# VH-VL binders against Phosphate-specific transport system accessory protein PhoU homolog 1: the designs that were tried, part 6

Target 1, 219 residues: Phosphate-specific transport system accessory protein PhoU homolog 1, of Methanothermobacter thermautotrophicus (o27767)
Amino acid sequence: MEKKYPRILFRKRLKDLRKDMEEVSQKTLKTHKLAVDLLMEYDEEKKEKVIKNSRAIDDMVFNLERKAISLIAAEQPVAGDLRFIEACIKVGSHLKRIGYLAANIAEAAEKLKDEEIPRRPLEDLKHMSDFVQMMLSKGIYAFLDQNMEMARELRHDDDKVDDLFDQTLEHVTRSMFEDKESISYLVNLLFIARFLERVGDRAVSIADRTIFMITCEKP

## First folded at step 1 (VH-VL)

Design p04 (framework fv_prolgolimab)
Fold by ESMFold2-Fast, scan of step 1:
Structure p04 (fold): chain C 219 residues (1-219), chain A 119 residues (1-119), chain B 106 residues (1-106)
Amino acid sequence: as target 1 above (219 residues)
Amino acid sequence: QVQLVQSGGGLVQPGGSLRLSCAASGFTFSSYAMYWVRQVPGKGLEWVSAISGSGGYTYYADSVKGRFAISRVNAKNTMYLQMNSLRAEDTAVYYCARDLSYEGAFDIWGQGTLVTVSS
Amino acid sequence: QPVLTQPLSVSVALGQTARITCGGNNIGSKNVHWYQQKPGQAPVLVIYRDSNRPSGIPERFSGSNSGNTATLTISRAQAGDEADYYCQAWDSSTVVFGTGTKLTVL
């Protein structure tokens, strides 16, 4: 807005955008962890917190995208700043989706709260959950810290998620064959496994945006 | 009521020039990136160009880079596509569109303008 | 230039469910938008960001996007749904459209 010092104002707005990215990223990580916690021990208050946080993340991302578009529209960013603003838009979209997935995980966990889940499928899901949580943290912090080495690791991590999903599917299917009355609730374990796989995909996408932002090369 | 109304178009010989116009109403024009998308009669959609809300940033498909120039006059709520050095393969219906998001989701489209490049 | 792969045509009976696919490597990590185009008309956005409906689009239209395939689903198909359908995604500084699918309602 200040015509006399437009460059100083642009730098301030860019720093504000960086702060907004950090805040929405941290809220997204916290919300995902809360949703995963519900798989281990269901808690109605935690579920409501996850739903509330998911909506808040959506609002934060909307406002962040508006700020990013405004920066591009009002200023002429140099190539590096433009790539960062573009990365914020892309990463923001992924963070919003991860928030939605947290809400989906929480809803599915509620449907399982009164069921006696077979040990093997539950352990598979816990293992997959731990790995995906690690990937999400890695992807987000690779972006925030602009860490190329960390970002490159995500591409290989995705193969492990696919393997863990396949293992979960096999053991869930086997449990369904052994007790057909379990099908109605075990389907919710598969939904959760699928949601976790999608979170993993979003983490990889965040890493890809980080690589492009830093190198200007396709991931 | 949100709408985009296009004008311009017509028959032009190879190597010729033509300017398309897209007039916006019902929304804050300067807040939205705007796009040009073309479609060869009977074929699919192809992205041509984009312009940021302020007009400070422009983007072009490789096939038109150096020949086409996108511009906008926010005070008039109008976007333009200046087409130079036209080729037979540029023959298409040209649509202007509003970007719902930076990712090129087009929620409002103009009615389309036919450009025919033929001798 | 790379394009998103769609089947050339899909047929569906009145009242049944039509599914139109959009194939692309790791497309599940991208936002996919869907457009309906009737002869002589401009395209109409029917789904944006994988699964969201614009105002005025019936609930019969839904979308999903995972892995290498995005899908537009049209439940309880009506004669008025006959059209060409295009998927679309963003690739770096360019917009990529699908090859298009003609939907016929029998």
Scores: ipSAE 0.000, ipTM 0.405, lowest interface PAE 19.0, mean pLDDT 84

Design p05 (framework fv_prolgolimab)
Fold by ESMFold2-Fast, scan of step 1:
Structure p05 (fold): chain C 219 residues (1-219), chain A 118 residues (1-118), chain B 106 residues (1-106)
Amino acid sequence: as target 1 above (219 residues)
Amino acid sequence: QVQLVQSGGGLVQPGGSLRLSCAASGFTFSNYAMYWVRQVPGKGLEWVSAISGSGDSTYYADSVKGRFAISRVNAKNTMYLQMNSLRAEDTAVYYCAKERYSYGYDYWGQGTLVTVSS
Amino acid sequence: QPVLTQPLSVSVALGQTARITCGGNNIGSKYVHWYQQKPGQAPVLVIYRDSNRPSGIPERFSGSNSGNTATLTISRAQAGDEADYYCQVWDSSTEVFGTGTKLTVL
């Protein structure tokens, strides 16, 4: 009879959306870790699992976005609830893209599996990978826990990723000049470094969404 | 492999109560929403209730709201449907079902007949 | 709760194409899933999210959804396709199943 959606059902839907965010976040973290692990020890079944998980994350995010849009369109939420629902849509989009980046890393790792990679570029990539995994975890948990102090740290972390990328590029370039036969496969290592940098950018975007959601101000 | 095994059901008098169980195996139970769907013999499917993976959110069809309660114990990989104040129109085969990532139900239990009659 | 309207029955000749419709206001703005149910059995998901097939479902099954009508298409119909078919959507706070269609393969 021309009445508003019952508050109790709306609150239950918000809790469900929050739990969906937790579930897709965990799958994204696990999938990213599986992909970077392929750089140390390649495994065809693990690569296929990364590809499968990337598609599953896409499905989860699409489902979550559908739920969020339905809530906004039908219920006209108050400002705080609206910001949370909007943040879920934006963060979900970043998680989906991180899933796709994991698939890209896995594909590039396969192209390196039979090559003897020079020690210095490989060590640089491992250091960059470790740091990016830390950033991704930090960004996701800052959002899930609504921890603004943690979210603010991500911009500083991003400066470190840029430094690690530049270092990796220099050492890859040096190795290419010392052994031109390495150029064909080292380009894949450079692509992996770029994919890691893009994951770092996504982590910063998740942190920025967290800051905006809490403060109502552009970060 | 994924299995949903149902138990409970039977004959109950109008106004009575009954509890259905759905035991899950072959997947990470807490990661998926679970559902109850019923079907009057010879008739179509009717959605009854839904519960999120965490158990924090529950949903009910208007026909059962206030009478039925869905719950889950993730540590036991089991979902329940507590049916109170049963009516003749609640007579149906009750299925538990697991969500696919797009709200489709990719796996269903074998079904449990509930008959409400004197 | 809203109703999704399906034809009561559809008949198709062996090897021909069957089309089962699911009508609903603005259904094209929602996800539609399709289920097959044979007598005495639990339903089986054959199409999810408008047009996607689960593993093990033959390519003969396809789906579409636009405007006020979603459609399940079964190409090269086989005797084993004879069953009841149900469409389903999540509509705000409730799931809605269609009225069901009995497919007869002649």
Scores: ipSAE 0.000, ipTM 0.408, lowest interface PAE 18.2, mean pLDDT 84

Design p06 (framework fv_prolgolimab)
Fold by ESMFold2-Fast, scan of step 1:
Structure p06 (fold): chain C 219 residues (1-219), chain A 119 residues (1-119), chain B 106 residues (1-106)
Amino acid sequence: as target 1 above (219 residues)
Amino acid sequence: QVQLVQSGGGLVQPGGSLRLSCAASGFTFSSYSMYWVRQVPGKGLEWVSAISSSGGYTYYADSVKGRFAISRVNAKNTMYLQMNSLRAEDTAVYYCARDEWLPYYFDYWGQGTLVTVSS
Amino acid sequence: QPVLTQPLSVSVALGQTARITCGGNNIGSKNVHWYQQKPGQAPVLVIYKDSNRPSGIPERFSGSNSGNTATLTISRAQAGDEADYYCQVWDSSTGVFGTGTKLTVL
């Protein structure tokens, strides 16, 4: 009976792959949100959950990649379907890296939990965190919805993240000069800002994959 | 446990404005995307707007784009729909609804609020 | 811009199987969700992602989705199943509901 319905069976397997992408994307978004929340209100149990989720995301992406490769091997898909499967593999890799970055953010947040951070650098970091969270959501939504317009916006969003990072660096550096004993802990604030910038870069990469998948052209 | 309580409906003249509110309880509001869905009396469901968990991204149906604005205040566990330049065809029961975002389905709905736009 | 077409009404005898269709171009490539709405009440999710049941929804509710047609299947129909049923997809940046089907249990 399977031979009589090859297109239907293949379509079902593609949908299963898409559902796997939605599930790992959702877990990645939730894990990133938990990690950045630790910057505002540190909690040991939530930190541990971020670490566990990071490992779970890695496992989910590994299984998703195996599923995608199996699908290509079993059925020689037409160009459009092949591009979608390839995009799933590439985007999965970015989601895995974002999971690792969430763990890095959580670790750095733990090192800051007992310190009184100067108001201005903290406000900069909060603003940057809010913006990066928006970018990550937008990049993932653009991929899952195959939304070209949204994907193209990510390039401009990345410029704003770079500006926010530079502003944070300037204010942190100024605080270090005014109070040299703050250097020992403020360096962790810079690590968090750097990790947030890297999450932004991954969001742009996801958007770029979306553009390539749809147009077959460099973004 | 999960509750969405709506308010702010009523009668408005064409061209007027109205703001709907949806107060959430029983879950971590900041972790969920939220939706507005309307139903014209005697007709089917029509999606109106969506807002991401962070509030950073919004979506609108073509019929309301430029006139309606969705927003949320996570600290207050509340979502809003600001409706401007109201038309007779906007008369409907408006529902707020929750979505875990990805895969875009509405798992819990508010009780609904009637908005009537007429003379 | 996608349009989801449902039959205006479907009737089923008590204890028999009802099938409600949702037609749309290439709908099998999308995730379809189904809602039940009784008069004067808010909709209730009965199937999500084509074939999954939320907690509290009985096993006699099932779904499928392929090609241009998604189907909600209600086996061993009960009087309490009388309601309007709506299919729904998310397409790009828009939520799209079906035209709705009134189910009558005879």
Scores: ipSAE 0.029, ipTM 0.573, lowest interface PAE 7.8, mean pLDDT 86

Design p07 (framework fv_prolgolimab)
Fold by ESMFold2-Fast, scan of step 1:
Structure p07 (fold): chain C 219 residues (1-219), chain A 122 residues (1-122), chain B 106 residues (1-106)
Amino acid sequence: as target 1 above (219 residues)
Amino acid sequence: QVQLVQSGGGLVQPGGSLRLSCAASGFTFDDYAMYWVRQVPGKGLEWVSAISWNSGSIYYADSVKGRFAISRVNAKNTMYLQMNSLRAEDTAVYYCAKDIGYSSSWYGMDVWGQGTLVTVSS
Amino acid sequence: QPVLTQPLSVSVALGQTARITCGGNNIGSKNVHWYQQKPGQAPVLVIYYDSNRPSGIPERFSGSNSGNTATLTISRAQAGDEADYYCQVWDSSTVVFGTGTKLTVL
C-alpha cells in the first residue's frame, strides 16, 4: 500500500508553479522582442504572432494565479513559500500587462509600415527599445533566479529610460514642426515610445517584487 | 464554482421558434465573451454564434445567419439564443460556453454548459 | 470556409504515446485549442494556445503547432483518455472546429 504525505505534494505543486512562471516569462520576453522587431522591419506574420502570444500570456497568467490562490487557500505555506506564491501572483500580473503592451507596440508599428520615418526620431526609438529590452530581461531573470543584486540595478536603469523617452519626444516634436504632414504618422512613434516606457516601469515593478519577496522590506 | 446552466430546449415544428437560456455563476459574467456551439447526435462540433462581453461584437455561422439572434443581459448573468425559422437540420444538442480570456480578443472555450437538446420535427 | 482536418480515428496501446494531428493551411500562425469529449458529456478543454494545459489536466497532455499541422500528444495513455478529440481556431470572425478524432485505448 502506498502512503502519500501532504508535504511531498506541496513541494511538487510549488515546483509546478515555478515551472509555470518560467514558461510565461519566456513567452513574454519572446513576444516583446517580436513586437520591437516590427519597428525595425514590419512583417505581417510577426505581428500576427505577437497578437497570438499576447492572448496566450493572458490565459497563462490567469491559470497561474488560480494555481497560486489554490496553494494559499488549501495549504498553509511557511512564510518564505507564501512570499514566493504572492510574488508569482504580482509578477504574473506585470507579465500579462507587458504582453498587452507588446500587442499595442505591434499595432502602432503596423500603422508606420510604408511610411518614411525621419532618421533622428527612429534612431532615438531604436536606442530606447534596445535599453528597455535589456531592462525587461534583467527584471525577469532577477525574479526567476531570485537575484537581489540584479533586481536592485533596475532602479538606476529607470532614469535612463526617462532620458531616452525625453530625447525621443524632443526629436519627434522637432520633426513635426519641420514637416506638418508627418504629424499623422509620427504620433504612432510617440505611442511606441510611451509603450516602451511602460514596459520599463513593469520591469522595475517585477524587480521591486523580487526585493520584497527576499527581504520583506519596501524596495 | 464556475458554472453554466442551460434551459429552453425541446421539440418544435419546422418554421417554429425556441429561445435557449444560459445562466452563469461563479465568475464575473460581463468580463467574458460567450459562445453557442451545437452538435448533431453522433456528429462533430459546429460553432453557431459568439457575443463579446458588452454585446459590441456579435458573430454568426453562415448556416444560422438571419434566423438566430444571440444576446446577453449582464445584470442577470444570462445569455440567450433566439432561434427562428427552425429547420430539421437545426436538430442538435446546443452548448453554451465561456471564453478562456477576458481581454479584447476571441479565444477558445474553457467552461461549457451541460447541453440542451433541440429537436425540429413534424 | 476554412477546414481543419483530423484523422477519423487513432488507436494507442495502454501506456504508449498517442498523437492526434490537426491540419490547416498556415495553422502555425493561429492559436489552436483542443477539446476532449466523452459520450453523453460536454467537451472539456485539454490544451489551449497550442501548448498550454488548463488546471487539472495531467502533464501527459501536450501540444505543438507549426507550419500546416498542430498536434495533440498524449503520453502514457490511460483507459480514461478514450474519447473524441477536436481542435479549434478563431479565423476571421469565425470559430472553426476540426473534423474530430476518436481515440481508442487498446
Scores: ipSAE 0.007, ipTM 0.458, lowest interface PAE 14.5, mean pLDDT 86

Design p08 (framework fv_prolgolimab)
Fold by ESMFold2-Fast, scan of step 1:
Structure p08 (fold): chain C 219 residues (1-219), chain A 121 residues (1-121), chain B 106 residues (1-106)
Amino acid sequence: as target 1 above (219 residues)
Amino acid sequence: QVQLVQSGGGLVQPGGSLRLSCAASGFTFSSYAMYWVRQVPGKGLEWVSAISDSGGSTYYADSVKGRFAISRVNAKNTMYLQMNSLRAEDTAVYYCATHPYGDYVDAFDIWGQGTLVTVSS
Amino acid sequence: QPVLTQPLSVSVALGQTARITCGGNNIGDKNVHWYQQKPGQAPVLVIYRDSNRPSGIPERFSGSNSGNTATLTISRAQAGDEADYYCQVWDSSYVVFGTGTKLTVL
């Protein structure tokens, strides 16, 4: 870009930041879904891809944060632009943590690969996973599109994740009582459920940051 | 028995208007984002528009932005595509489609039968 | 909008393996879905999220996605596999379809 017009260059750099946010968001969403797919059909290459993607997301977020801080320091942005840049930093942090959670899910899935998992706990986990995937996608795209209505809709979903987690916990606990030898591997199913719950929390946080970015009010 | 049933196609002159309908059954319609995808006879698939589960968010392909309006009435389990200022290049089979659990980025596993729209003088 | 490039056509002999590619910048960072479409019919989902198969889809269908290329693989090709195939990704909130590939089974 030519530096003859500072405001035009700032707009270009801001668009580049948005493009970077889009790319890290896509990679995070893909990595989460890839990790969840390991629960249905474990595959060593997919697990390795999840781990590598988690590290790549961390690097992408580090670079995004540096770019965002540079924009703030150099340009003294007006309120709307400053809120967007700040949101990129906060959302980036959540995307990085979602990447780490995907790696944790993949590790737990590997520990379950050779076990016969009881049908009820597995179906509960599938339902929870599907719902959390919906929340994550919705939260990310609410942010990318700066869609406040979508972000507000997401907030109503948080109680459902807790209910799904409690259901999964109850059925897993029942299976453990019926077969004490299952405890050694079913704890990994509970870890996955907990990691999914944490992903849901991050999706809500992304939605909250979107609302704050647009309204400048605490959700 | 999840199903999407379409209606409202036909022949229209350039500059004219037409409204397509997509009626859903067998699932909780209000929990699913809905989509329109079109296909010019003999050519590939092209996304046209999307609407969130609540109807609060709408999205459009650049080729139809400002001319088409997507809407839904959850109480009637029906989605609409209002097409205005129609052009010859809008001639296509239009499909409505959706995906599981209201997931905004997953694959389309439920499709309508398609409705032919012909824009010609 | 980003373009997903597919070969216009691919030919495969009965019982052999067909491979249909979908090219896009950093497509490996996205989830790729594949659809089969026969003349006069709506598309049918055959692979979702790179490599997963919906119920009812034969095990002969598989997928991969890495770097700049996603691939749909149809092993032990049958006459009934002859169709148009489309890859699809999400770019932000927008749906992007590939250019489509006509598979001919000889």
Scores: ipSAE 0.034, ipTM 0.629, lowest interface PAE 7.8, mean pLDDT 86

Design p09 (framework fv_prolgolimab)
Fold by ESMFold2-Fast, scan of step 1:
Structure p09 (fold): chain C 219 residues (1-219), chain A 117 residues (1-117), chain B 106 residues (1-106)
Amino acid sequence: as target 1 above (219 residues)
Amino acid sequence: QVQLVQSGGGLVQPGGSLRLSCAASGFTFSTYWMYWVRQVPGKGLEWVSAINSEGSSTYYADSVKGRFAISRVNAKNTMYLQMNSLRAEDTAVYYCARGGYKWFDPWGQGTLVTVSS
Amino acid sequence: QPVLTQPLSVSVALGQTARITCGGNNIGSKNVHWYQQKPGQAPVLVIYEDSNRPSGIPERFSGSNSGNTATLTISRAQAGDEADYYCQVWDSSTYVFGTGTKLTVL
């Protein structure tokens, strides 16, 4: 019975958890990207891949949570390691929800594929989409790199998302007033804008959890 | 109108030091990660160092850890690479680059560093 | 970390499609970026996050990434596409470039 055996095994399990976080994070980023690409150019195979990936992300997060809880129960980690494991559980939950949002975006994009969308609202949504994709990448990489300064910057980014959402909402509603028959399909642009806003919120939550993990203070 | 202008470089003897500069214009410098990437003439690209937007977190390739120091002064829109204890294998064209979310765009024109006796 | 593996050279006839591969274990789980470098010039980003094109890059350039292989596809190849091409990923705390591929347009 060597005391160093449990320590070595714990470090191995912690490293495995870090690897699992990297893998689910990358899959989530790819899935979100595929979903927003459907807004610019709809493709049935890409949509099916988004749905499949969303389910895979769920499975990966479920397994990750099981590993994290088992690690806490078996090893009774010290404060720093415990905060990291807890952060993995919380961030995993956000990644899972981002996967669901990607599926929602894909479904809404499918409803728009045969419609002639007004140029202004669509361009606004594309701008919002680009910015939110940037925020999501930034939040995830801040967590994986444990980069507190990058995480803090996401709060400033969130203000810009709010502005882009308000602009999109205004132009969509104006288009609806100009052409009442467009209401039936333009409501799907509003759903997508709301889903993008929610992805942005989750990117900020990932960043906030990174700050808490490092400082043990509310952001 | 995004531009990265590099300066520094030159010939230095093994064990010597050199500082490279990268001056940015046409964008809000303080909001971007910045990178250094090098290339031995006729060979491939090798990442050297990264610095976050605030300058508080720095990253290095294993080959340069402990010898190179990346820094930035956001008020001057400038990034630096301080190279110490230079070796013959550090001979390369050094590029600064603006960070995307782990990609590099745009790149500076490059600065040749030759470490030779 | 292991190096991303690219073929040393690829040849394509003018107007035909060139495909440049980037091999890495489970590379499909990572975001792959591609750079074009012409002799005596700095690299230029041509694809980011597997398949996105920067402003100014022609639609002839596209990318894909799944399993153990990422691919840069250059359709309707032009003489001006002749260059070295590098793939790149972020792997935890490091940035890894591929070995590079020399594209020759015949």
Scores: ipSAE 0.000, ipTM 0.452, lowest interface PAE 14.0, mean pLDDT 85

Design p10 (framework fv_prolgolimab)
Fold by ESMFold2-Fast, scan of step 1:
Structure p10 (fold): chain C 219 residues (1-219), chain A 117 residues (1-117), chain B 106 residues (1-106)
Amino acid sequence: as target 1 above (219 residues)
Amino acid sequence: QVQLVQSGGGLVQPGGSLRLSCAASGFTFSSYEMYWVRQVPGKGLEWVSAISSSGSTIYYADSVKGRFAISRVNAKNTMYLQMNSLRAEDTAVYYCAREYTRGFDYWGQGTLVTVSS
Amino acid sequence: QPVLTQPLSVSVALGQTARITCGGNNIGSYNVHWYQQKPGQAPVLVIYRDSNRPSGIPERFSGSNSGNTATLTISRAQAGDEADYYCQVWDSSTVVFGTGTKLTVL
């Protein structure tokens, strides 16, 4: 009957929203990886792809938010479905910000492409980059898989990111004082470290949203 | 409960090879950097190698670079240390350890590697 | 990378306070971790990031780090505190351990 169609359509729209979250999440992960790869081997074409993907992520998140709001307005979902839809809006906002940070990383990497970077700051940045990339993946998959145990780990991971940033800052500062000619380009390496720390913050926020969605409690 | 269980080790002649294993349980192995640290009996601790959570970034102490190879298989929750071209000075108890804020919060039980003729 | 120097041995009377130092050029700019190792056992983390105590470690253990010296303090020393103690820092791509200190509880 006719009166059964709205419930069936709601389930279909909710499934479509979940699919959209998976797609924007995957593009965000790939875009972040492309941006950090530029630190090891700069490539102009990869940089342009990061910039293009950042814009595409912004568009995808805009469309996803519109879809989520429309779904809430049209159907008046029950508490569990409402929490999921609201989580999609919040997580989408974080994915958009991570896309912007990827573009920022790519732009800073371009400014370093012709410079001979001191070994210690470069190794610090590589280590921080690896950890943040893992942390971002963990936060996103915790949300997609509704994995509480994985989500709870992110806060401890954030403490480690802060420690890695502090270590990077100390070694960059030391290199600048020992070779003042390095200041003009090492500031870009410090910006990249800061952008990586900000990506970590967003991963924690995604994990926190996951915990709230599942438990209805603060993380 | 977090646990690191080591295997491998033993007596090997100079120039020989040996592979150490470290099996992890009780935590999300793929989220942690893992380390190898060695200790000559009666002496202090010496860092050997480090591997990032993804396995993409690897570090070696200068004394082992080119001879040792660290690896991990996250799907099996296991880390390895392949030791080649072993020397008498490599004789030590080898520990695997889990990284936490650039320190080590959990250590394996250790395995003795003796390089002697 | 810094060289971390510790006294070879420290003695403390039962119930008194032991202080184990870790000296290094500008060590206060690094996060210092401390390990306890008893004979035949793996090291145990007793202090991380200068002054933080892991779960399960008694409140008698504390740490500080400033300038050129980091210090592990063990108040109300007990017989079970007899062990070797190592400080440790991370410097870019390397891990640096201290020379180690043998603590004897008299």
Scores: ipSAE 0.006, ipTM 0.495, lowest interface PAE 9.6, mean pLDDT 87

Design p11 (framework fv_prolgolimab)
Fold by ESMFold2-Fast, scan of step 1:
Structure p11 (fold): chain C 219 residues (1-219), chain A 122 residues (1-122), chain B 106 residues (1-106)
Amino acid sequence: as target 1 above (219 residues)
Amino acid sequence: QVQLVQSGGGLVQPGGSLRLSCAASGFTFSSYAMYWVRQVPGKGLEWVSAISGSGGRTYYADSVKGRFAISRVNAKNTMYLQMNSLRAEDTAVYYCAKDQYYYDSSGYFDYWGQGTLVTVSS
Amino acid sequence: QPVLTQPLSVSVALGQTARITCGGNNIGSENVHWYQQKPGQAPVLVIYRDSNRPSGIPERFSGSNSGNTATLTISRAQAGDEADYYCQVWDSSTAVFGTGTKLTVL
């Protein structure tokens, strides 16, 4: 007698894993946006929500990894399914780290809340944050949709992030030179720029895992 | 906020051509996959075509492949369906629809246009 | 391409629970979406990925999907729920819609 139940159960568990990835991804995107919004207008309640969300993302990723490992152990998946499950574990790790970076951005934004930030450095940081937010969304959806064309674009996007970081650094340094008392708080703006750059790096890593999952080759 | 406004449609003789348009507003058009779905009078829904946000990927139902062409102009926030070699069985209300995912996705239809009637008859 | 079988019609009494089924071989391994269509109107998404509700859809609408049957459940049925309901899955690159079910609220 042939039993179809184990394979049917496996496909259902694989679908549940994808739903978990979608939920963690959406919370990560929302948390990142909430953190960068603090740069334009600080709000204590929003900062607390970012910290709480960061912890929730960590817990969701822990549960997702346990589910993925259990699925591999119990079901002995074939090559394509195994690559997807492995990609979920790796991408989950990146989403968790992006959650940590959101908390770091929120902490640094709080240190700037009572300061009058020069317009040019703040404007540069806003432009950088808008671009990184786009990159993060792009990387996540390239993975969820298994869109290799979109994933390949992330590497070119990363070059632009580096350019925006350099512009921000130059203008912050100029502001520090014009007013040396600003150094004590403007250093936090540079930390935020660095954290945004790291989010961009994580988006590229998610895209690279997508390319590997589809092609079985390094990007 | 999200709105899909359709235009085109009408009476066409068999073998004729017609182009449908779907103008989008209220979202970042280039970031979402778009679809065409039709409904023959008195029948159910039938998926016709899909196009990725970038326009780099297109998909067609077997019943229209080779005759219909989906396209989009992201700068104009507009999607099109070029219908060639029309047959009586293509008579239907045609709906454009948006995906809920941010980028190229074959997921689900979260917002729909008002529909455009296409009648193929002599 | 897989055929998604729905009952042609379902009747429910006002305030009672309606259940609309969508049958398909091993459909429990697929993501099922549900649409509501009122006469002369475009369809409206009511459930996506088996059991999720879009913003604006009442909690009375719920979904489940296991084995060979997906089910749309409408609790505390109201006159305004009277419509045609369609299930939908993807078969690789092709979207497949169910045959549709007319819900009548008595």
Scores: ipSAE 0.000, ipTM 0.438, lowest interface PAE 14.3, mean pLDDT 84

